# Designs tried in a protein design chat: miniprotein binders against q9bqp7. Part 101

Target 1, 240 residues: q9bqp7
Amino acid sequence: VPQNWFPIFNPERSDKPNASDPSVPLKIPLQRNVIPSVTRVLQQTMTKQQVFLLERWKQRMILELGEDGFKEYTSNVFLQGKRFHEALESILSPQETLKERDENLLKSGYIESVQHILKDVSGVRALESAVQHETLNYIGLLDCVAEYQGKLCVIDWKTSEKPKPFIQSTFDNPLQVVAYMGAMNHDTNYSFQVQCGLIVVAYKDGSPAHPHFMDAELCSQYWTKWLLRLEEYTEKKKNQ
Below, E stands for the ipSAE of ESMFold2; O stands for the ipSAE of OpenDDE; V2 stands for 0.75 times the mean of E and O plus 0.25 times the DockQ between their complexes.

## First folded at step 9 (miniprotein)

Design Kd23 (at its last look DockQ between E and O 0.91; V2 from the best seeds 0.76)
Fold by ESMFold2-Fast, scan of step 9:
Structure Kd23 (fold): chain B 240 residues (1-240), chain A 82 residues (1-82)
Amino acid sequence: as target 1 above (240 residues)
Amino acid sequence: SKIVVYVIITAPSPEELEEIVKRIEELAREHGGRVVDVEILGNRAFIVLELPTEELAEKFAEEVRRLLEELGLRVTVMVERE
């Protein structure tokens, strides 16, 4: 998609490392704020189809597992995802050492699933780091910024029980990635430019993770869609 | 292009849902539309419909809401715009 009034890329920034870049990955804490998060904006602007499909999926799961079983299932999925992210942060951080409890997760199927992706990841610039777009007024917490096969990317780690071989299967994940990218590119806490994204879907059974690489052109296309979601969120807020 | 309408109904029993779905199919036809997909999951029905225009979709949605309100049942009717 061509240029718009709020570009995803910052023409004043370079994707090349400079002498002022920190040698340790940045980890800026997410501050509690009235400014909406990327996840809040996306949750509040789901399409009618997304709402319908989510409710239908929930009903199927409740019939299969019971209400208490469904709550346990969702809690376990959340916990597994959280621990997977903690393990990846530890693996990619030069200074952190995991405890025995985390060591069991390092031997998990999810970590086995991403091994072939991790071999192509280097030059880590940020881990579990907060971003804010001051002009567009949104915040987020990104998983990782690193070089993947020589390209500086915003990398988002996902867990899944089902294969996700196509980017279309990851729903709002591309919007989340470009929202973080646009924020980071215009956040004064960062001095570099990110033009690419990577969504990595890891599998519990250790099956090879599916990487969904997003080049600059694809990122620009999803950025346009993110801006529409952000505008929809702002309009809904004014009517409440 | 077609306008998609999503309907979610909650009823005390699954048997009641089958009859309600048929009535909704009839209402859709009266408005030049059709049912694309139906799934009954326990005490809830999930229906996807296509209507020829946004105006007919909104009119259909209002009539579905009135039908379910008259029956004393919970319903969500969502019209996909654009």
Scores: ipSAE 0.723, ipTM 0.944, lowest interface PAE 0.5, mean pLDDT 86
Fold by OpenDDE base, look of step 10:
Structure Kd23 (fold): chain B 240 residues (1-240), chain A 82 residues (1-82)
Amino acid sequence: as target 1 above (240 residues)
Amino acid sequence: SKIVVYVIITAPSPEELEEIVKRIEELAREHGGRVVDVEILGNRAFIVLELPTEELAEKFAEEVRRLLEELGLRVTVMVERE
C-alpha cells in the first residue's frame, strides 16, 4: 500500500463532460521545472529484470548492427515516433489551426494503422498538453484527451514494430496513462476529469493498431502501482 | 520465494567470459543457488541466477563483485525480490 495515498479521481469535479465541446483543444506548454516528469519517474524505477532485459537486448542489437548502426536505428525509431505524434496532432487539431499540413507526414504506415481508431475518436479536449500534480509533485505531457467510443479518455499513442495485442505487452504505458489522468484530474488548468484511459499501439506496416481500453477500475489498479513507483523514485532521490 | 540475481559482466574476450561464468556458477552452488540462464554476447555475459534466500543472494552478490573487481572487470550485480 502506498504511504502517500492520493485519489486518481477528483470528487469535486463533475464526471459529466460539460457538453460544450471546446472549439479548440487545450495545449498547455510544459514548463521546465525541477519537478520530475512521469517518464523520468518510470525510467528511474524500472525493475532490475527490466534493466537486465533492456541491456541484453541492446547488446544483441549492437552485435547485429554495430555501434553506429544501433545509434542510427535508435535515432530513426525516435524520429518515426515524433513524426507520428506530429501527424496525429495535425489530424486531431481543428482545421483552422492546421498549419500547412505536411502531406508527407500523413503518408505513414503508422497513420494507416490508426485509421480505424481515429473513426471512433471525437470531442478532442487536449492535444500535447502539460499536466501537473501539485500535491504529488510530478508533471507530464499527455498526447490526447478525447472521447473514444463515447467515453472521455486520456489517449496515449505508441509506435511498435512488433505486435502488442495485450495491455501487459505495453510495459509501463498503463502507468503513464493513469499518471496523466491523476495529474489532469487535479490540475487547476483543467475544468473536467477523465475516468478512462486508452493506449493505441500503431504499427509501421500499416496493420490495424491495437487499442487497449482502460476502464475506471483498471485505471484505479494501475494508479496504485504508479503511486508505488513515485514513492520509490522519491526515496531514491532522498538517498542521492 | 527464490531470489533472482542478475549479473552482467564485460570482459576483453568471450573466452575469458566462459571461464568467469563457470566460476560464478560454482560460487552460486556454494551459496545454495543455481544458474538459470546464461548468454554470452560478444564481450558481455548475461547471467540469471536463483538463490534460496535474500541473505544468500546478497552474500553471493558481494562475492561476485569482489571476484570480478579483483580481475579488473566491469560487473553489474542486481538482486531482485520476487
Scores: ipSAE 0.758, ipTM 0.952, lowest interface PAE 0.5, mean pLDDT 91
Fold by ESMFold2, look of step 10:
Structure Kd23 (fold): chain B 240 residues (1-240), chain A 82 residues (1-82)
Amino acid sequence: as target 1 above (240 residues)
Amino acid sequence: SKIVVYVIITAPSPEELEEIVKRIEELAREHGGRVVDVEILGNRAFIVLELPTEELAEKFAEEVRRLLEELGLRVTVMVERE
């Protein structure tokens, strides 16, 4: 029940690139803006329960690993995620060859984990590309736009140390995907739109990644929840 | 119409922490609430409570903040509205 509803899909756009669109993946640079990012909106609108559970989890980890051990753990998780995204961008870029890729970047359990998913990915249209929703005033950096099993999707790549076989276990990830979709569908830097989403959860030990496909109906359901989070964020900023 | 309250306390010693947790539990009952869960992790306590109304939850939260401010200790009190 958002106060100001806005559609996720743009009726003036096709979900298929037309013949005049370039086939090289788009990479719109992200610029520093005063408008909020998707991830900032989501972090600033966490429920009190989410904040509590996160802080408790941090304390459990600190007791197990020590403060220095926890800092090293979190730094390593961050670096592995960064390496994973860099590797995927390299793999999916048609302009790179195997000789130009960092071999250590490609040697990870996470990359092994997604191999079966990558076989179903084709027609890459965008990689690590900025999106902006001018009307709703938010920005993001999407991971990938490509066809997955014949459906054009915004694809979000996630690393996880715990199995996430169900979309419900991915918490705010579906909101992130639909926020990127809505922004892209209304961003003048893009001539096409997307009606589906995909969350791919990859595992450090190389176990097969779990894909979480989101058809248009499911995307619309999560879009409503995203609008509520954006509305909540906007109200908090009016009071600051 | 129950209101959930989350409390996170950091205290300099386990003994002081135990005393503060006990006072928090007593304050909750005085405001018509109950403790749902308590987990003590080193020098921090993580408490989940239920109170019957938003008014009582806010009064409880104010009392908890006042208690810990008087002791010079860190506390986070979060009232989850319906």
Scores: ipSAE 0.650, ipTM 0.921, lowest interface PAE 0.9, mean pLDDT 86
ESMFold2 (binder alone), look of step 10: mean pLDDT 86; pTM 0.841

Design Kd24
Fold by ESMFold2-Fast, scan of step 9:
Structure Kd24 (fold): chain B 240 residues (1-240), chain A 82 residues (1-82)
Amino acid sequence: as target 1 above (240 residues)
Amino acid sequence: SKIVVYVIITAPSPEELEEIVKRIEELAREHGGRVVDVEIIGNRAFIVLELPTEELAEKFAEEVRRLLEELGLRVTVLVERE
């Protein structure tokens, strides 16, 4: 159990969104400072197994592609992910005007992969928006907050190239989602409460994306694990 | 209750790694442990081991680090704590 436990849900907030419709989705800019990000905390507190598996995967890829080929591969994966997120923000934002490059991105296999998920997404509340937990002292940039099949969710869009996904991303994705959820639920820039999460894994070949829905109970379980990772990070930084 | 130890070795050639892996397997046996998995990928070896206690795992880890230091080779030894 974490030494400094704090609740994921805010008892002062409603489970139902307020009736101030229509609201433009929130997009609070992330200000970089000394406060650690969710991704930094997770990266610096990987398990020994995660570190070992990542190094082994990296070595296999370097052997297959060469050092320059591996660098190009990782740059392409990053760029494809970034473009996928930009395309989704454009699709889900009612006020965004599509640019020529963004229009071309709508034709990608990743966008085809998520079409069946997008049909069940509505009531967008936030897109590419910063969250901060003032009490627990961490920040993050969440992808999306919207209703999925009628339930308000923190939604995290992931790209995956079969057969070479990052093993660590499978372990930490739920922690990332609940970290954003807990921060948003206690961030004064937001007024609503989110109790569910959704991880959407999209595929380059257009194969149907896999949705991983997280109900309130599952979110609470992963929240405890996130608090342990945050505690490890804080202790590690105190001793450096 | 078994402790898992991860070892990553870098050597100039794959051939040198095979002999080093055998020596590490012998060290593990001396400490009541065993090799669970081993993979040589180019000039690096990736070894997963099980040791019966945290004390024996830490002792084994220090002996592996000392061995590779004497050989002038890079090694990373990671011990999963209880």
Scores: ipSAE 0.696, ipTM 0.933, lowest interface PAE 0.6, mean pLDDT 85

Design Kd25
Fold by ESMFold2-Fast, scan of step 9:
Order: sequence, then C-alpha cells, then structure tokens
Structure Kd25 (fold): chain B 240 residues (1-240), chain A 82 residues (1-82)
Amino acid sequence: as target 1 above (240 residues)
Amino acid sequence: SKIVVYVIITAPSPEELEEIVKRIEELAREHGGRVVDVEIMGNRAFIVLELPTEELAEKFAEEVRRLLEELGLRVTVLVERE
C-alpha cells in the first residue's frame, strides 16, 4: 500500500454525457514545465527486471542490425507510431473531412489492423489531450477518451511487430492508462468520470489488433501500482 | 519469496565472458543461489540468478562487483525481490 494513497475515481463525477458538453472532442495542449510526465515517472522507476530486459533487447538488435541499422530501426518505429496516432486522431475527429485527411496516413497495415476495434468505438470526448493531476502533481498526454462497446474508456493505441495477446506483454502500458485516467478524473478541464481502460495493440502486417480491456476493478489494482511508482519517483528526486 | 539478481558484463571478447560466467556461477552457489539464465551476445553477458535471501543477494552482488573491478571490466548488478 502506498504511504500517500489517493483515489483514482472522483465521486463527484459521472460518465453520462451532459447536454452542455462540447460537441467536438477536447484537445487541451500539453504545456511543458517542471511537473513530471507519466512517461518520465515510469522511465525513472523501471524495475530491475525491466532495465535488464531493455539492455538485453538493445544488444540483440545491435548485433542483428549494427549500430546505424539499430538507429534507423528505432527511428522508423517511432515515425510509424507517430503516423498511426495522427491517422487515428483524424479518423475519430468529427471535424475532419475526407479531403482534409492525409490518405497516406489512412492506408497503413496498422490502420487495417485496428478496423474491427474502431467499429466498436463511439462517443469520442477527448483526442491527443493533456491531463494534469492537480493533487499528485503529474501530467500526461492521452491518446483518446471514447466509448468502447458502450463503456467510457481511456484508450491507448500501440503499434507492435510482435503479437501481444496478454496484457502483461504491454509492460507499463496499464500503468500509463490508469495514470491518465486518475489525472483526468481530477483535472478541472474535464467534467466526466472514466472508470475503464483499453490498450489496443495494432500490427504492421494488418493482422487483427489485440484489445486489452481494463474494467474498474483492474484499473484500481493498477492504480495502486502507479501510486507506488510515483512515490518511488518522488523519493528518488528528493534524495538526488 | 525468491530474490532475483541481474548481472550485465561488458568485456573485450566473448571468450573472456565464458570464464567470468563460470566464476559468477560458483559465487552464486557459495551464497546458496543458482543461475537461472545466461546469454552471451558479442562482448556482453546477461545473467539471471536467484538467491535465497536479500542479505545473501546483496553480499553476492558486492562480490560480483569486486570481481569485475579486479578484472578491470564494466559490470551492472541489479538486485530485485520477486
């Protein structure tokens, strides 16, 4: 149990849409400052196992591709992920027209991979939007908040070259999702409650994406683990 | 519960790493532990070990760091409870 526990859900909020809610998804810009991001906290508090596995993976890749080949590989993976997120934002934005969309962004194996998931996504409330936990003092940029199969979710879009059928294969992704959820639920820029998460792993070859749904109970379990990582980050910062 | 120790060694050649891995395996046994996995890739070795207690794991980690320091080689030793 973390020393300083704080609830993930806000009892003063509802997941039901209000008639006065914006007709377009929220897109609050991320303001870079000294407040740590979710990604920074997770990177600075990796487990010993995660550090070891990451170094081992890097060595394998360097031996396979060479130093320059590895740099090119990682650059390409980053670029493909960025393009995938841009395409999804375009597809899910109600203000986009067919002529305003970049057709090249919409014609990737990753987009083909995620089509069956998109059919179950509706009621988009936020896209590429900044969240800040005003009490716990961290920030993040979430991909999407929308209804998945009728349940309001924080949705995180991931690209992968390897199959990831189990949620454990997504590493810290569940922690990212609940961190964004807890921040949004306590961020004054938002008025609604999110209690569910969804991690969607899309594949370059167009094979069907794997959805990892997280109900409220699972989110609460990962939230406790996120609070421990945040506590570890804060302690490391005080000591150095 | 088991205490897991991760060791990453960088050496000039793979041949040197094979000898060092054997010495680390011996040190683990002296501390009541065992090697779970070893992978040598180019000039680096990646070793996963299990030790029975945190005290023995920390003592083992210090002896590994000392061994590699005496050999003039880079080492990272990470102790994590599972």
Scores: ipSAE 0.676, ipTM 0.931, lowest interface PAE 0.6, mean pLDDT 86

Design Kd26
Fold by ESMFold2-Fast, scan of step 9:
Parts: C-alpha cells; sequence; structure tokens
Structure Kd26 (fold): chain B 240 residues (1-240), chain A 82 residues (1-82)
C-alpha cells in the first residue's frame, strides 16, 4: 500500500455533461516546470526486468539495422506517432475548425486502423491537454478525453509498427492512463470526473486497432501501482 | 521464492563471451543458483539467473562485477529484489 495514498476519483465531481461544460474541447498547454512528468517518473522507476529487456531489444535492433539505421528507425517511429496524434486531434476537433490542410495526415494506415474505434467515440472534452496533480505534484499531457461506447474515458493512442512493436510503452501504458486520470480529476482547470481508460493500439498496415478498455475497478488497481512508482521516484530523488 | 539476477556483458568478440558465460554459470552454481536464459547478440551477452536468497544474489552479483573488472570488460548486474 502506498505511504502517501490519495484517491484516484474525486467525489465532488460528476462524469455527466452539464450546461456549464464548454462546447469546444479543452486544450491547456503544458508548461515547462520543475515538477516531474508522468513519463519521467515511469522512465526513472523501471523494473530491473524492464531495463534488461529494453537493452536486449536495442542490441537486436542495432545488429539488424546498424547504429545509423537504428537512429533513423527510432526517429521515423517518433515522427509517425506525432503525425498520428496530429491527425486524431484534427479528426476529433469540432467541425468549425479547418481540417482541409491535414488531408495528408489523414491517409496513414494508422488512421485506417482506428476507424472502427473512432465511430464509437463522441462527446470530446479535451484534446492534447495538460494535467497537473496539485497534491501529488506531477504533470502530464493527455491525448484525449471523450466518451467511448457511452463511457467517459481518458484515451491514449498508441502506434505499433509490425513486426517490431514498441516494448517501452507496452508495460506502463495502463499506469500512464490512470496517472493522467487522477491528475485531471484533481486539477482545478477541469470540472468533470473520469473513471474509465482506453488504450488504443493502431497498426501501420491498417489492420484493426486493438482497444484495451479499463473500467473503474481496473483503473483503481493500476492507480495503486502508479502511486508506488511515484513514491519510488520521490525516494530516489531524495537519495541523489 | 527465488531472486532473479540480470547480467549484461560487453566484450570485443562473441568467442570471449561464450567462455565468460561458462564462468558465470559456474559462479552461480557455487552460490546455489543457476542460469535460466542466455542470449549472445554480437559483442554483448544477456544472461538471466536465479539465486535462492537475496544474500546469495548480492554476493554473486559482487563477484561477477569483480570478475569482469579483472578482465577489463563492461558489465551491468541488476538484482530484482522481492
Amino acid sequence: as target 1 above (240 residues)
Amino acid sequence: SKIVVYVIITAPSPEELEEIVKRIEELAREHGGRVVDVEILGNRAFIVLELPTEELAEKFAEEVRRLLEELGLRVTVLVEYE
């Protein structure tokens, strides 16, 4: 049990839309701060197994592609992920925004992959928006908050390039989602409650994306694990 | 319950790694442990071992680090505590 336990959900908030909710999705910019990001906390608290497996994967890739080829591969992966997120933000933004300039971004296999998921997404409340947990002192940039099959979710969009899926983001994706959820639920810039998560893994070849839905109970379980990682990060920082 | 130890070695050649892996396996047995998995990838070896206690895992890890330092080679030894 975490020593500095704090609830993921805020009993003062509702997940239902109300008349005071803005008609356009929120997009709060992430401020560069001394407060650690979710990504930094997770990277600094990897298990020994995760560190070992990551090093082994890197070595395999370097042997296959060469040093320069590996560098190019990782750069292309990041660029494809960035373009995928830009396309999704464009697709999910209100009709009044000019989407025509993003036509080239909308043609990827990754976008084809998520089509069946997107048809079940509505009621978008936040896109590429900063969250900060005021009590636990961490920040993050979440991808999307919207209803998926009628349930308000923190949605995290992931790309997987077949045959070599990303190892780094696989293990901690649920922790990332609940960290954003807990922050948003206690961030004064937001007024609503999120209790569910969704991790969507999109594929480069356009094969159907894999949705990983997280209900409130599962989110609570991962929240406890996130709090333990946050405490481990804080402990390591004190001992530096 | 067993303690898992991860060892990563960098050496100039794969042939040197095969000999070093055998020495590490011997050292693990001396501490009541065993090698679970080995993968040699070019000039690096990735070894997974299990030891019966945290105390024996720490002694083993220190002796592996000493062995590789004496050989003038890079090593990373990671102990997964329960």
Scores: ipSAE 0.709, ipTM 0.940, lowest interface PAE 0.5, mean pLDDT 86

Design Kd27
Fold by ESMFold2-Fast, scan of step 9:
Formats: sequence, C-alpha cells, structure tokens
Structure Kd27 (fold): chain B 240 residues (1-240), chain A 82 residues (1-82)
Amino acid sequence: as target 1 above (240 residues)
Amino acid sequence: SKIVVYVIITAPSPEELEEIVKRIEELAREHGGRVVDVEILGNRAFIVLELPTEELAEKFAEEVRRLLEELGLRVTVLVETD
C-alpha cells in the first residue's frame, strides 16, 4: 500500500456533460516546470525485468541492423508514431476540414488499422491536452478523452510493428492511462470525471487494431501501482 | 514467492559465454535456484534465474559479480524484489 495514498476518482465530479462544458475539445498546453511528467516518473522507475528486456531487445536489433541501421530504425518508429498521433488529432477534431491531408492519412496502415475503433468513438472532450495533479504534484500530456461505446475514457494510441516489436512495457501503458485519469479528475481546468481507460494498439500492416478496455475496477488496481511508482520516484529524488 | 534474478554478461567472444553460463547455472543450483532462460546474442549473454528467497538471491548475485570481476568481464546483476 502506498504511503501517500490518494483516490483516483473525485467524488465531487460527474461523468455527465454540463451545459457549461465547451462543445469544442479542450487542448491545454503543457507548461514545463520542476514538476515531474508521467513519462519521466515511469522511465526513472523501470522494473528490473523492464531494464533486462529492453537491453536484450536492443542487442538483438543491433545484431540484425548494425548500429547505424538501429539508429535509423528507432528514428523511423518515432516519426511514424508522431505522424499517427497528428493524424488522429486531425480526424477527431471537429473544426478541421482537410482534403489532400485526409487522403494521405486514410492510406496509412496505422490509420487503416484503427478505423473500426474510430467508428465507436464520439463526444470528444480533450485532445493532446495537459493534465496536472495538484495534490500529488505530477503532470502529463494525454492523447484523447472521448466516449468509446458510450463510456467516457482516457484513450491512449499506440503503434506496433510486426514481427519486430519495439519493446515498451505493456504494464506501463495502463499506468500511464490511470496517471492521466487521476490527474484530470483532480485538475481545476476540467470539470468532468473519467472512470475508464482505453489502450488502442494499431498495426503498421493495417491489421485490425486491438482495443484494451479498462473499467473502473481495473483502473483502481493500476492506480495503486502508479502511486507506488510515484513514491519510488520521490524516494530516489531525496537520495540524490 | 520465488525471486527472479536477471544477469547480463559482456565478453570478447560468444564461445567464452557458454562456459560462463554453465558456471552461473552451477552457482544457482548451489543456492537452491535454477536457470529459467538463457539467450546468447553475439558477445552478450542474457540469463533469467529463480532463487527461493531474497537472502539467497542476494548471495547468489554477489557471487556472480565476484566471478565476473575475477574474469575481468562486465556484468549487470538485477534482483527483482516483488
């Protein structure tokens, strides 16, 4: 049990839209300060297994591609992920009316992969938006908050290449989602409550994306694990 | 309830790694543990082991570090604590 336990859900908030809620999705810019980001906390508190698996994957890739080939590969994976997120933000933004860019986005394997998920996404409330947990003192930049099959979710978009997967902790993906959720639920810039998460893994070859839905109970379980990672990060900072 | 230990070894050649892995396997058995997985990738070996207790896992880790120091080789030993 974490020493400084705090609830993920805010009892003063509702998941129902209010008349005062904007019809345009929120996009609060991330302002850097000394407060740690979700990504930094997770990177600085990797498990021993995660460190081992990352080193093993890196060695396999270097043997196959060479050092220069490995650098090119990782740069390409980064750029593909960035373009995928930019495309999704454009598709989900109700104000954008693009023509030529929309055609190019539809031709992407990753966008083709996620089309069936997008059909079930509506009521977008936030896109590429900053969150801050005022009490626990961490920040983040979430991808999307929208209704998935009628349930309000923090949605995180992931890309995966087959057969050479980029090794990132699958366990950390749920932690990232609940960290954003807990921050948003206690951030004064937002007025609603999110109780569910969705991790969508899109594939380069256009194979159907896999949605990993997280209900309120599962989110509460991962929230406890996130609090332990945040505690570990804080302890490491004190010992520097 | 078993403790997992991760070992990463870097050696000048792959052939040297096979003998070192065998010695580590014997050392694990002496501490009541076993090797779960081994992968040799070029000049590096990646080993996953299980030990029955945290105390035995830490003793094992210290002995592995000592062995590799005597051989003049780089090693990373990571003990997973729940």
Scores: ipSAE 0.675, ipTM 0.941, lowest interface PAE 0.5, mean pLDDT 86

Design Kd28 (at its last look DockQ between E and O 0.90; V2 from the best seeds 0.74)
Fold by ESMFold2-Fast, scan of step 9:
Structure Kd28 (fold): chain B 240 residues (1-240), chain A 82 residues (1-82)
Amino acid sequence: as target 1 above (240 residues)
Amino acid sequence: SKIVVYVIITAPSPEELEEIVKRIEELAREHGGRVEDVEILGNRAFIVLTLPTEELAEKFAEEVRRLLEELGLRVTVLVERE
């Protein structure tokens, strides 16, 4: 078990929506900080299998595309993901202030892929918003907090070229989601409780996105694994 | 429960990798283990092995590192711990 165990849920908070809360989603900016981010912790503590599989994938891509082609490919994947998140933030924001470039983003295959998921999303509480766990000392930038099929969720939007029909196929994504959830539940900038997660994997060809819903029990299981990764990160930094 | 070991080798040519993989497979057998998967991608070899115990996996890993050091080649050996 983790040496520094801490609960993911805050017993002093409610998971029910409060109709009197501001209708505008929270967007707290991420500050420059020496405190590690969720993504940095995960990158610095990848499993042996993850390191091996990533290196093998990179080598296969380099052989197929060349080094310059691989750099272009990874740059394009990153840009597509960034544009997808910008489009989703625009769609889920309460005010219609889209620029011409944003209109073009709304016509992508990734946006078509998530249409059936978006129909079940309402009550948006936060978009592209910073979270900090004051006790465990980590920070993050989450994509979205909203109700999915009536349950308040931390929602993480992903783009993928390969089908991801099982949550195990999404690697560290469940850990990322619960890390944000635990931070938000203990962050004084937020007043509500999130007990569920949702990973949405969108596809470029417009094929229906795969939603991976995480109930409270599953979130608790991944939270324990996140605490172990955080402990590994802390020990690694202490030994430098 | 078996211990998984991951080996990544970088060599000047693919021909050298085929011989090295065979030597690593023999070292694994000497330690009661086996090769589960091998993929040679250009000048790099990616090998997945299983060993019966953590002690044998660590001894195997040390011998692999020593072998590749003697050959003057880059190697990464990763032992999956329970």
Scores: ipSAE 0.704, ipTM 0.940, lowest interface PAE 0.5, mean pLDDT 87
Fold by ESMFold2, look of step 10:
Structure Kd28 (fold): chain B 240 residues (1-240), chain A 82 residues (1-82)
Amino acid sequence: as target 1 above (240 residues)
Amino acid sequence: SKIVVYVIITAPSPEELEEIVKRIEELAREHGGRVEDVEILGNRAFIVLTLPTEELAEKFAEEVRRLLEELGLRVTVLVERE
């Protein structure tokens, strides 16, 4: 149990958006802040196992590709991820003009991979939107808030060259989702809240993406773990 | 519960690396530990061990760090509970 527990859900807030809200998804601008981002907290509180596995992976890649090859590989993976997110935002935006889209953004195995998931996504409420937890003082940039198979979710899109059929294989992704969820639920820029999460792992070869649905109970379990990571991060900064 | 220890070592030659890994395995056994996994990747070794107590794990970790420091070689020793 964290020393400074805080609820993930806001009991004073509706589970459903106001019917008079705009039909265009929210896109709250990310403001430059000194408060930590979700991803920075997670990166700076990696377990000893995570650090070991990362170093071993790096060495395997360097041995196989050389140092220059490894740098090129990681740069390419980063760019592919960025392009994937840009493409999804474009696809899910109701006011996107197709003439301005970069065709290379839409032609990828990753986009093919998620097509069957996109059929189940509706009611998009937010895209590439900033969240801030006003009490716990952290920020994030969530990918999407939309209904998936009838349930309103914070949806996180991930690319992978390896199959990840189980949520356990997604490492810290569930913590990232619930951190965004908690922030959104307590952010005055949002009039509604979400109880569920979804991690979608897309594959370079176009193989069907794996959805990892997180109901409210599972979200609450991961929320507790997120709070511990945030506490650990805070303690490290106090001792510097 | 068991204490997990991760060791990463870098050596300039395969002979030196092999000898260091053997010494680390012996140190682990002397502290009641068990080697769970060893992977050699080029000039580096990646070792996962378990030890019965935090006290023994920290003592083992200190001995490994001292061993590599005396050889002038880099080592990372990470002590974590399962």
Scores: ipSAE 0.646, ipTM 0.924, lowest interface PAE 0.8, mean pLDDT 86
Fold by OpenDDE base, look of step 10:
Structure Kd28 (fold): chain B 240 residues (1-240), chain A 82 residues (1-82)
Amino acid sequence: as target 1 above (240 residues)
Amino acid sequence: SKIVVYVIITAPSPEELEEIVKRIEELAREHGGRVEDVEILGNRAFIVLTLPTEELAEKFAEEVRRLLEELGLRVTVLVERE
């Protein structure tokens, strides 16, 4: 049990989206602060097994590609991910705020992959928006808050070259989603709360993306795990 | 529950790693442990071991670190509690 327990949901906020769907999605800028990001917390609290497996994978890739080839590969993966998020932001943004859509950004296998998911996405409330949990002292940048199949979700978009048909295959992504949910639900910049999460795994080849829906119960389970990771991070920082 | 120990060794040559791996295997046996997996990838070795107790795992880890430091090799030893 976490020592510093905090609820994921805010009882003071109504579950009913106030009928005033903001015509424009929120985009709160991430402020550079001493406060750790969700990503940093997760990276620094990886299991020893995860660290070992990643180092082994990296070494295999370096042997196959060479050091320069591996750097190039890593850079390309990062760039593809970035372009995918930029394309999604453009697609999900209101038409009036659309900067000149680089049509080239829309011509990707990843965008093709998520088309069937995008059909079920509506009511976009936030895009690339910062969240802060003031009490638990962490920050994050969430990809999207929108309705998926009529349920308001924090949506996290992921790119993968390998199929991830199960939520368990998404590693710490469920923790990231619930961390954003918990922060948003207690961030004063947001007037609403979310009870569901969605991880979408998009594929480079354009094959149908896998949606991993997280209901309130599953979110609560992962929230406990997130709190434990956050405590571990805090303890490690005190000992440094 | 068995304690898992992860060892990553970096050496100048694969041949040196093979000898070091054998020494680590012997050391694991002396501590009542066993090697579960060994992979040599170029100049780095990746070893997974199991030890019967945390105390034995920590002693093993210390001895491995000492041995490899004396050899001037880079080592990472990770003891995971299940």
Scores: ipSAE 0.738, ipTM 0.947, lowest interface PAE 0.5, mean pLDDT 91
ESMFold2 (binder alone), look of step 10: mean pLDDT 85; pTM 0.833

